# Miniprotein binders against q56419: the designs that were tried, part 87

Target 1, 326 residues: q56419
Amino acid sequence: MEGRTLEEVQEEVFKRHGVLVPKKELEDLAKALEEAGLLLTEKVEARLKEEEEKLKRERPMRLAGLSYPEGEREARAFLEAFRASYPGEGEEARVLLMPHLEPSRVPEVYGAALAALEKTPPPERIYLVGVAHRPLKEKAAALPVPFQTPFGPALPDLPALQALDALLPFELFNTPLAFREEHSLELPLFFLKGRFPEARVLPLLVARRSPELGEALKVVLRDFPGLLVLAVDLSHVGPRFGDTPLTRTLAEEARRRDLGFLERLAEGEPEAALAFLGANPTRIDGVEVVASLLPLLRERKGKVLAHRLDLEAPTLSAVGAGTLVL
Below, E stands for the ipSAE of ESMFold2; O stands for the ipSAE of OpenDDE; V2 stands for 0.75 times the mean of E and O plus 0.25 times the DockQ between their complexes.

## First folded at step 7 (miniprotein)

Design m14
Fold by ESMFold2-Fast, scan of step 7:
Structure m14 (fold): chain B 326 residues (1-326), chain A 84 residues (1-84)
Amino acid sequence: as target 1 above (326 residues)
Amino acid sequence: GSEDLIRELEQAIREAEELAKQVEEHLKAGRVDEAIEAYYKLAKLLARISWLARRLGDEELLRRAQEEAIKAYDRARELLEKTK
């Protein structure tokens, strides 16, 4: 859009209004629009610098009052309602896969995660691995600051984050702004902090598969044991995701792909889980996370506690969500 | 290109050699905190060397650099736990 010619602008005005605007007036308009664009760019840059400065001290809540309640009392009742949505018992988790989809859409799946956390001894730290929804300068990133929640701040495990950074071929703290609006960390963290208020957190984002991350994490976890949480959604199907409108057949196929993926992870076969998806293409955002964490997932058997394919009726689209304990 | 990766690798190896000397000097002088920091920097640089080796298809250097990165990291952890 930048670099439209004056002649092209004249042609559009003529076609729309049937009047040819004098070249000088169009030149003056183009200059004013260019100056306005420069001012907008400066304003955006100033705002981003302000937000980056805030992120050096803490990561504020962005979804409070939208996806979960702001007040601690209301947040506690909300969390208990999700637990009540799952009628089953949990199992102890050393690795937990849970969604980051809007919780109100899959309450029983988050309830299953809460049931697993209920059976899990409180960890000293949580390795919370989400999916980057904005570009990262490297394949992965972390933000070493307190993350605000209605249950108080989730404190970073600074020694463990420093240890992890020391074993990576890139700077771990490389893209603070990517954490400003990141629901794949904020939504699972709400549930994790509510259940384990004393646990420190390593908030990690994966943008692209990084075998180096999994290799480094395996070493760090020996010195800094903790709960590994993969905060990932499953199949994304329908027009909202660049696909055809959801049909019963496509929904059944998405459920089969989700469950086949989770079942192979539950057998301790993450390479088989990835290969299964390669044979059955899907838009599972967890693929890059699983591919990065292979050394941590191999030979760990577990159980799928819940799965749902949630229909977004207005767009005839759906997103899969599941809870897996390893 | 591959020439740029080789230049980065050569520089990283020189920096790793210098950091190893700095670790020895810090330990000899009883500067434990500085030795810990230098060991962590050495581990990171060795991790970078291993990544460059992977990109260049040098599997022997990859394995050696990974092993040395973990050793440097372990030395930092041992020192840090002693000085809590």
Scores: ipSAE 0.721, ipTM 0.918, lowest interface PAE 1.2, mean pLDDT 89

Design m15
Fold by ESMFold2-Fast, scan of step 7:
Structure m15 (fold): chain B 326 residues (1-326), chain A 84 residues (1-84)
Amino acid sequence: as target 1 above (326 residues)
Amino acid sequence: GSEDLIRELEQAIREAEELAKQVEEHLKAGRVDEAIEAYYKLAKLLARISELARRLGDEELLRRAREEAIKAYDRARELLEKTE
């Protein structure tokens, strides 16, 4: 924060307007601004408590009418259009890596995910692992409530969530507000619920590497078998992400890193996938999820179905997205 | 610091010992649901002990506490399956 003394403020007003403001008036103004800040803080806290209370009952749609249609029939047609955008056939998935990027930007990548789900027997539950875009109190979190979708609510698998919580060294249900606006869960869930309307869900967020999460999930999946979904985006390059403007060379580097990462995962070598990225210079956000889930990804071979680096021309930036089945 | 981690570890071990006694008491009394809940709490506390051991560099305690956490969890699951 820029700290300005009352004397510096008086001096600037005098220089600009030829008036010396009495110190008492500046002190009164400073106190009024502090009081206004306190009132704003109290209002913000009251609203956050209200939102947190609502999240104890359900997680409402936030992106309906924006990223996907609100109505069930329109939502169904939307899914069909995405499936049609991918000309290939899917493969059965025990583990699915899919994006959480705005679907309209990479329809063929979501289409590949839908193709894989088409070949996959309906699971009783889906372990949906996304990336936290807001701080969590712990390395990971879950929200044990119904998530609304145009296809009806995706119901939580409460027994499986309780089992997972019991094997973790921290409280799993630790940051409800992080789920209020979380597209890394909402966007993949739209597609998953449309394909598997009867499946229950474990909505999980990873903020930082949590090897204990992967170890616990390996045990829980033995007793509560289901589809594991890693909802992650790949490279984030360009000024929007604190990087230099996108060049052909940077775009090629991003594609090389995305594909090298995915292909090593497809070989059942997640440690090699992480090592390949090194310092992660193109900012693949899936690294924290993969590093957390190592025990679930080792020795599991599969196939990369789709990859795209989506160009955001106005910002000279790009985001990578891919579909991988294991 | 490490002294704080040691205090947390000592407290967690005391709580785990108490939960193990509660599990045994519930089982003897035929309180299956309470025994399941206590086993899940015991598993969580053992998972916490394993994390504290990792931060303290105690590889043996980490391994042992992780094994005991899974064991407590498995016993809860066995009881749940018998009541389905």
Scores: ipSAE 0.765, ipTM 0.928, lowest interface PAE 1.0, mean pLDDT 90

Design m16
Fold by ESMFold2-Fast, scan of step 7:
Structure m16 (fold): chain B 326 residues (1-326), chain A 84 residues (1-84)
Amino acid sequence: as target 1 above (326 residues)
Amino acid sequence: GSEDLIRELEQAIREAEELAKQVEEHLKAGRVDEAIEAYYKLAKLLARISELAVRLGDEELLRRAIREAIKAYDRARELLEKTK
């Protein structure tokens, strides 16, 4: 079951990290906390089960009317406005890296992704890999239900999802509730469904690096070819993310880190891309996604189409976003 | 099991013990402002321990961490009110 004793936690820490946490300290903390006597209510548990049951049938829109228009006609105009914000031509994508940041903040970056999709033959399926913003029971998860969009439901590719599940050492469909509110899938899916309305989707979340996911996906893609999409944001800089306030120098460093990361991916060197980030003072969203998908990214050359570091002036913070085709 | 979560839990527990000790030392020395700050830091760290407990499936640790965080916030507020 889910419960772990403090002794089991101590043993797990020792086994994984070769350090022994003093048992007395853990016991003293646990005893002090126990006397406080909090219970999770049966009502909370019942509500979570109800929401989980609803997710067995479909995943509703959560950001319609907020991050994109709810109506199909308005959504279409919105998508075309994003395409128009990027003055360049796209490149055909076999692998697409695009952001999941609020689209209105980086319209030209989403426009570059749309330009790439215009040059890409319609895929039968899209492997959409996002970042888990809520805990997963395993390193990765998928939700095998229709995802609602203003362009109609994005249907799951059930045979490909089942093939993937069979190859993994853990249950792929392990945390439905993590998908209830997940912008790293919903925002890219809006653009992907608008461009490829007939494509089925494998909606995948990564919480921690899972080399077994990348290896399994390499096998599944041979039998179920499709477009691989990495929905990841780049540098997160400033107080909003626990860093020092943004300066011109720190912004330039963040741009350099983002571009250095993307250019190494474009050379087909994802390990070098990850190593390049190893000593930087900012966090890049999606590192765990790239680390999980190494087998799919090696030796694939491509092109960086767009990059922007978007400033949040009130918080002296910034988030990087980019579009890369491989 | 998740290596990163377990490592973070180990570190958080050590930091919580250190903060609890700092609170005790500040209170004994009459450093009320420092004790209040340490209590807030302890409460925040206990909230993080509760997050890690959820991810690791330790429901007992979750309940205990949340309650202790609430107690730390309440003690900080009480001290703040007394010193105004």
Scores: ipSAE 0.000, ipTM 0.193, lowest interface PAE 14.8, mean pLDDT 79

Design m17
Fold by ESMFold2-Fast, scan of step 7:
Structure m17 (fold): chain B 326 residues (1-326), chain A 84 residues (1-84)
Amino acid sequence: as target 1 above (326 residues)
Amino acid sequence: GSEDLIRELEQAIREAEELAKQVEEHLKAGRVDEAIEAYYKLAKLLARISWLAVRLGDEELFRRAIEEAIKAYDRARELLEKTK
């Protein structure tokens, strides 16, 4: 009789919950799940509104303790270690192309950028042009608030941003939330603020080619001279980017396209650099930025200081990174 | 479509004409800060007119509108420097 106790308990559990689930109970469950989904949506909307309000005051660090140290002393040592990773001398930059890839993956490329900044006189302002990794309401956007760094806040150049907005056919300050988590600005800014602590910044994002931005910037730079920084990565190849697994042939093609692009920019031929890439089959994200900034890049000769194709073995993927001075 | 762009262009031209009058009125009244704001707003409208002209294939209007946008911007900058 005792061996039947487990079967009796199982039968009693079935009896308590019923052998059949009535249609009404399934309908009630569906309504509860729908209500939970609506509550989650309301919670998400409330949080996004809260984050947008915070971004009206400042842009906090998101990658501190992850991509760079939180403390100023540790951040300074970290920056100097990157400079030391590049054995060459820098060149003075009026325009600097540098990556926004995770710095630890391409330390000598960031080191080359730091070497160039050492040879560059301190600018009053930096036009920091990154690539939007989230949708923008317009082709480009800016956020006119202090950006926090371990070296103190990078302050916005409000008069220059207002002047730029006045020459654009769209509202420049159109998508604050796109700046909440944007490594194409945060990572280069860490290095730029460490080298030029007193420079004000124009943090700009390009989502799609905007000749309007380049034409406006040509006028603004005349009245508000500064260092132009293109914070762009080069080839993106492999499955992580919707491509086939990395092969030696694909890696060679990516390097050839990266270097051909940079070398044509170094000759002051940005249209030739774009034409060389054609359909951009290795997904150089700098294309949209270069296409937007053509008036600022023509007839400026310079030098490619560094290039790396960083291999991500677990995903059989790679990202190109380079430093170019114009 | 092109009809919507033409309508937007016509509206932008009317707004620019009204704003140019507001600039003149502010300057005559000695309202320098309002004149600066109006000049920047006029520059933005002229920039919109210029890039609408590009979408419509009107190269002549684009050149003229960009020149007027830069002119309005320059006048705002001159007034700002004089008031520092």
Scores: ipSAE 0.687, ipTM 0.905, lowest interface PAE 1.5, mean pLDDT 89

Design m18
Fold by ESMFold2-Fast, scan of step 7:
Structure m18 (fold): chain B 326 residues (1-326), chain A 84 residues (1-84)
Amino acid sequence: as target 1 above (326 residues)
Amino acid sequence: GSEDLIRELEQAIREAEELAKQVEEHLKAGRVDEAIEAYYKLAKLLSRISELARRLGDEELFRRAMEEAIKAYDRARELLEKTK
């Protein structure tokens, strides 16, 4: 029993009603609440274990019918509409930075990513690096199972994942439940699978900067060449993110921070990109991804194809999105 | 604390020496698949040793352990390619 809770309840009742509740009654109540809490905890833990067990077989779609169409034909038309929203030509990508926010909010940015994929030779595998929106047991994690999409399952590259795991100081397959609901992988994967249906995937999540992940990936990419995709959103501004309501000035500052970050990455200077954000503070969740992948981003020059700052009018907040080819 | 890290490092080094021995024994016996698995395990343990060394501020051991981890990994890959 937690004695502090009993004392707080007894004091509150006395203050409100002028009645001193006998300690025995409060202890019995606390014990009943604790026992009920233990039973609820047991049920929650049993459910989580069941869901974790299911994730050993496959990762089902969670956003089909919400963020993209469930049917293959409708999904294909949806994908091509996004490509059509970007009027430019793409550039060949060895490294692609693309967003993971709701696609309908920044169609031209996803269209630019699709344009780049059109100019890119089909890779045998895609290293898809997203941002963990739930805690991981380690700094990074992967889930070595098929990820369902409207275009069929995106199959894991098991030999490449095993090679990666062998070069890491921690177990790579450490938090399967973090992948159950993860849009930073699911949304980019929809577009990547639509363009490269035969490519295998390494679905990777970064929670905290892991330089050891970047060093290991540099070695693995030598033996298992493929397309590296950083699924990263840019500036997060406004009350939804613990900031002041968005103004025109703050929006312009966010655009300048995003573009300054992307242009430094495009010059092959990822340390300069990180330093630029340190000097111009913003809530870019992709900072931990970039910081982890430094060895893969240095001295790779490229081009920013698109950038948008998307306004969430109900919250007076905004999220930046961009497409960068390296 | 630091004492716990030192104990873990010492244990990891002993385990790495044993794995290196197992690799050599598997290779001499013609157990190529077992040697490959042992090399991957050795690479992971050497990667762990490098992380422990980094946390202890031992930059030389960190560098050396990382080099040996990549070397063990490379030997596993060479064996996999050769048995193709």
Scores: ipSAE 0.773, ipTM 0.929, lowest interface PAE 0.9, mean pLDDT 89

Design m19 (at its last look DockQ between E and O 0.01; V2 from the best seeds 0.00; counts 0 for: pae O 8.3 > 1.5, pTM O .791 < .8, other shape alone 3.167 > 2.5, placed apart)
Fold by OpenDDE base, look of step 8:
Structure m19 (fold): chain B 326 residues (1-326), chain A 84 residues (1-84)
Amino acid sequence: as target 1 above (326 residues)
Amino acid sequence: GSEDLIRELEQAIREAEELAKQVEEHLKAGRVDEAIEAYYWLAKLLARISELAVRLGDEELFRRAWREAIKAYDRARELLEKTK
């Protein structure tokens, strides 16, 4: 029974999420889990409850000292180096699409985002919309607490968050634990806080397309104007995501889809961008975010500033990243 | 550190169980699409559990987390199969 279950899990994870977990790892994992008896022990429940209670106060850095420097001085030097990695000039952003991939993998793409932010007047607030890599209880969620950064805490815009919650047909403040380790918010927030230290933040996650979110945000933005940031990655291809090892053909297809998606967004045609992807065979990460924000993306013209398909050599896999200004 | 990864793994297991319950609740309520969606997230969570466990290098902890997540997945799957 276990072997069939593992295969089905593998197939389902592969088909749906484009992650190929090696069968042996699943087997070793299943066996290790059986041996370890990590039942949701009272201890695990107590610990998770403690972590949830902590998240009522603040979201601590999880990637400081790993993905970016913990110290402010070093963090500023990090920002400068990333900006230097992009030789171009930015454009003023009303909407910024930027990656949430490990910064060291796509430095020039983050550099392009910084270049755009240099041309952007300091916003009062930033609507930071990330991708939920963990399940949410609802289609979208927010965490209305300070997010720690090397530049000090990114403070929530509580009035704007409350206004958004009031317009949604579901509780916005759900699944706080999904934010604990969500890098799709933490990594972009480092760059955003570094550039706009005084901006309030609305940290939002999208798990599933929520047209209601886009419509609600469109209303909220009238009373609470700000910069909209889509923190999304693009194609995920190769064995780590269930494909064959990266080939020239697969890389060209990933780039074609990434650029075709971004170009249609740059033309102010987000529906055409989604339609262009179809079944999303290269697993563009930002689809559900874009699908949720259609009312905010329509008729906005802009420019693609950067794109990279970055090879993860150990897995022969690649992830697309892009920077788009609208 | 390893302690943070352990916490994340423990959380992921709990979330897997919660999703399995959501599948059941949605099915009981006749919300088949929502049940399927919850099931997909459960599968995604299993992948995350696997990744976390590999990073922990604690095979025993990983095996425990995965077993519980797999049980949740199996329950959800069985429930969905009965509704087809």
Scores: ipSAE 0.012, ipTM 0.267, lowest interface PAE 8.3, mean pLDDT 85
Fold by ESMFold2-Fast, scan of step 7:
Structure m19 (fold): chain B 326 residues (1-326), chain A 84 residues (1-84)
Amino acid sequence: as target 1 above (326 residues)
Amino acid sequence: GSEDLIRELEQAIREAEELAKQVEEHLKAGRVDEAIEAYYWLAKLLARISELAVRLGDEELFRRAWREAIKAYDRARELLEKTK
């Protein structure tokens, strides 16, 4: 199990699907996976080592030609079409919350983020904080290599990444393979690189709440000022996420939950935003990121520019997306 | 368990004390690059001590260790700035 414990697997299944899987069944599954792995150990290990070695040099595009165009000209037109989908002017951002779900599903929300970036002075660096969709060895991780985009490589800010690593109680560069296929970084980065081609990037993933990361980032941002971007989705509702089928009532509850969360963040009250979600049966993707970054979000007032609950009719499910500037 | 956390804390404190001594030796010898690296490692150990303090419920140790982590980090940054 790629560094996951049985307790972590059990908790994740419970969180995602509201189902408590008996420990014996998880143990049997883990044993079966490990036994299957033994048959291919040398081949699997060699392949993983090769992929890890490649990631020491660069992070290639994975979603080019699927979620965004491969060619620079077409990518530019695509980005400008998203900006055009949002009729507003935007607001300057010191902190930007934007989604990471498939852009074509919520073009106006990405358009709002682009509008905010237009009003924002070009940063020397971007702290891009996404959500880990694969296990990390630690609560958070970073990959200190160029990330390829249609607009050229987004270069890592190595001095800032080293400074951050020095203030963390764990090794920051701990799980390079988790970055091989990670849309919570790749999709926002496409838009950020298109708007700020000269900015360096700190690509960060959060797997579990890490208050240590927020405290360290507060110090590092003092010496290495830049734009903080929280690349997070909001409510996840419906059978695709282990919930009951989406109804009008559940959709309204999800919208209220998303907006209540974002509005409390906009008031500079991130603890109140988390408390507002405390009793909710559905997860918001951004909870672990917000909980990790509390020191950076307190007393920063701002504005919700856009919010949509994207409906996936075939699965009777929905994902919330929003743009918030602080 | 708590015993494991306490052992880890004690080990981290010993390592931080030794590293602080190494920083002083590097500075006295004019080994600025080594002193910078050692300060960054000291900051990391102090951050680890602060995280262990939180897990043990020791708020005072957390505040002190985190303050010292920032100081070590600041010393490294000051040296880096002067060597530009």
Scores: ipSAE 0.809, ipTM 0.940, lowest interface PAE 0.8, mean pLDDT 89
Fold by ESMFold2, look of step 8:
Structure m19 (fold): chain B 326 residues (1-326), chain A 84 residues (1-84)
Amino acid sequence: as target 1 above (326 residues)
Amino acid sequence: GSEDLIRELEQAIREAEELAKQVEEHLKAGRVDEAIEAYYWLAKLLARISELAVRLGDEELFRRAWREAIKAYDRARELLEKTK
């Protein structure tokens, strides 16, 4: 009853259907709808509160049986199959850029990440920096709880997280619900935990670029050395992302932007990588993470190990993924 | 507006000065765990002062506040390492 009185509604019903509905019946219906809406709101709020409280204790697997196997034996075989999809050798990484796209779509890109991890001494901890797909209360957030995996729980590095929080102008532990379904942490973590079962994790999300985060991490990494992982995807092009249908020209532009971005990062020039993208017309997913972490990327040279622009034929769209070691 | 930011900055500076006094009190009293926590809070408050300085365009204050944040953080780290 948007802007209409019950009397106006009653008159309209009579004009259209020839039946006069008494005002009491209309009032009873309106009251019942209001009560039902209030009850639904209360139920939703109660469920969200329960989920938030659970997330303050642990983060369960959401993608087991969907994106990767639930059982440990099957998960190890899955991990090895992905390694085999990349026939090359990796290089030691102090910083690893890897995707969070569905693993089956870019198997050799994840395989390249595994190859890099084979060359990387087991770290005491992993700084896993994903992209927030749900709003955060601040520019960045962490969730200081165990993340479940088929390889056992990935335990948080609580001392390092506390130290990081102490150097930020905002509360780091600010949006537990944003982690509930966040695949940009869960998918890379499967691979990382499988290769480094002893490493603790700092599960971090970036919603908006935070120079403060990068400056704080530079200090924290001095005292809590570990592997820095940028869990980001690259170009997003086509109708699913607001473009015209994918053409060869659009796909080649997306590939050019992906590789140009990665190559500039590999030269230790993250500001040049961001400048190369300009307004980011192919919507490279990783820009906010890279912009936050500039102090950790400057003058760190490395190599692009893999790239794929993966076609989504049903949507006439594509998503880019890459593996970069620094 | 900028008047609100300046007021917030002045308040944060006063709070940082008070917290620094609390650190000294804890250290003199031998309350090491409280001193560590107070140093971490001081570092966080100085990090906020540095962020406010960026928003106000005061590069000199930004650099000083950030350097002091790191010093407070380093003191907390030193104390934590002694109690391991």
Scores: ipSAE 0.750, ipTM 0.929, lowest interface PAE 1.1, mean pLDDT 91
ESMFold2 (binder alone), look of step 8: mean pLDDT 87; pTM 0.863

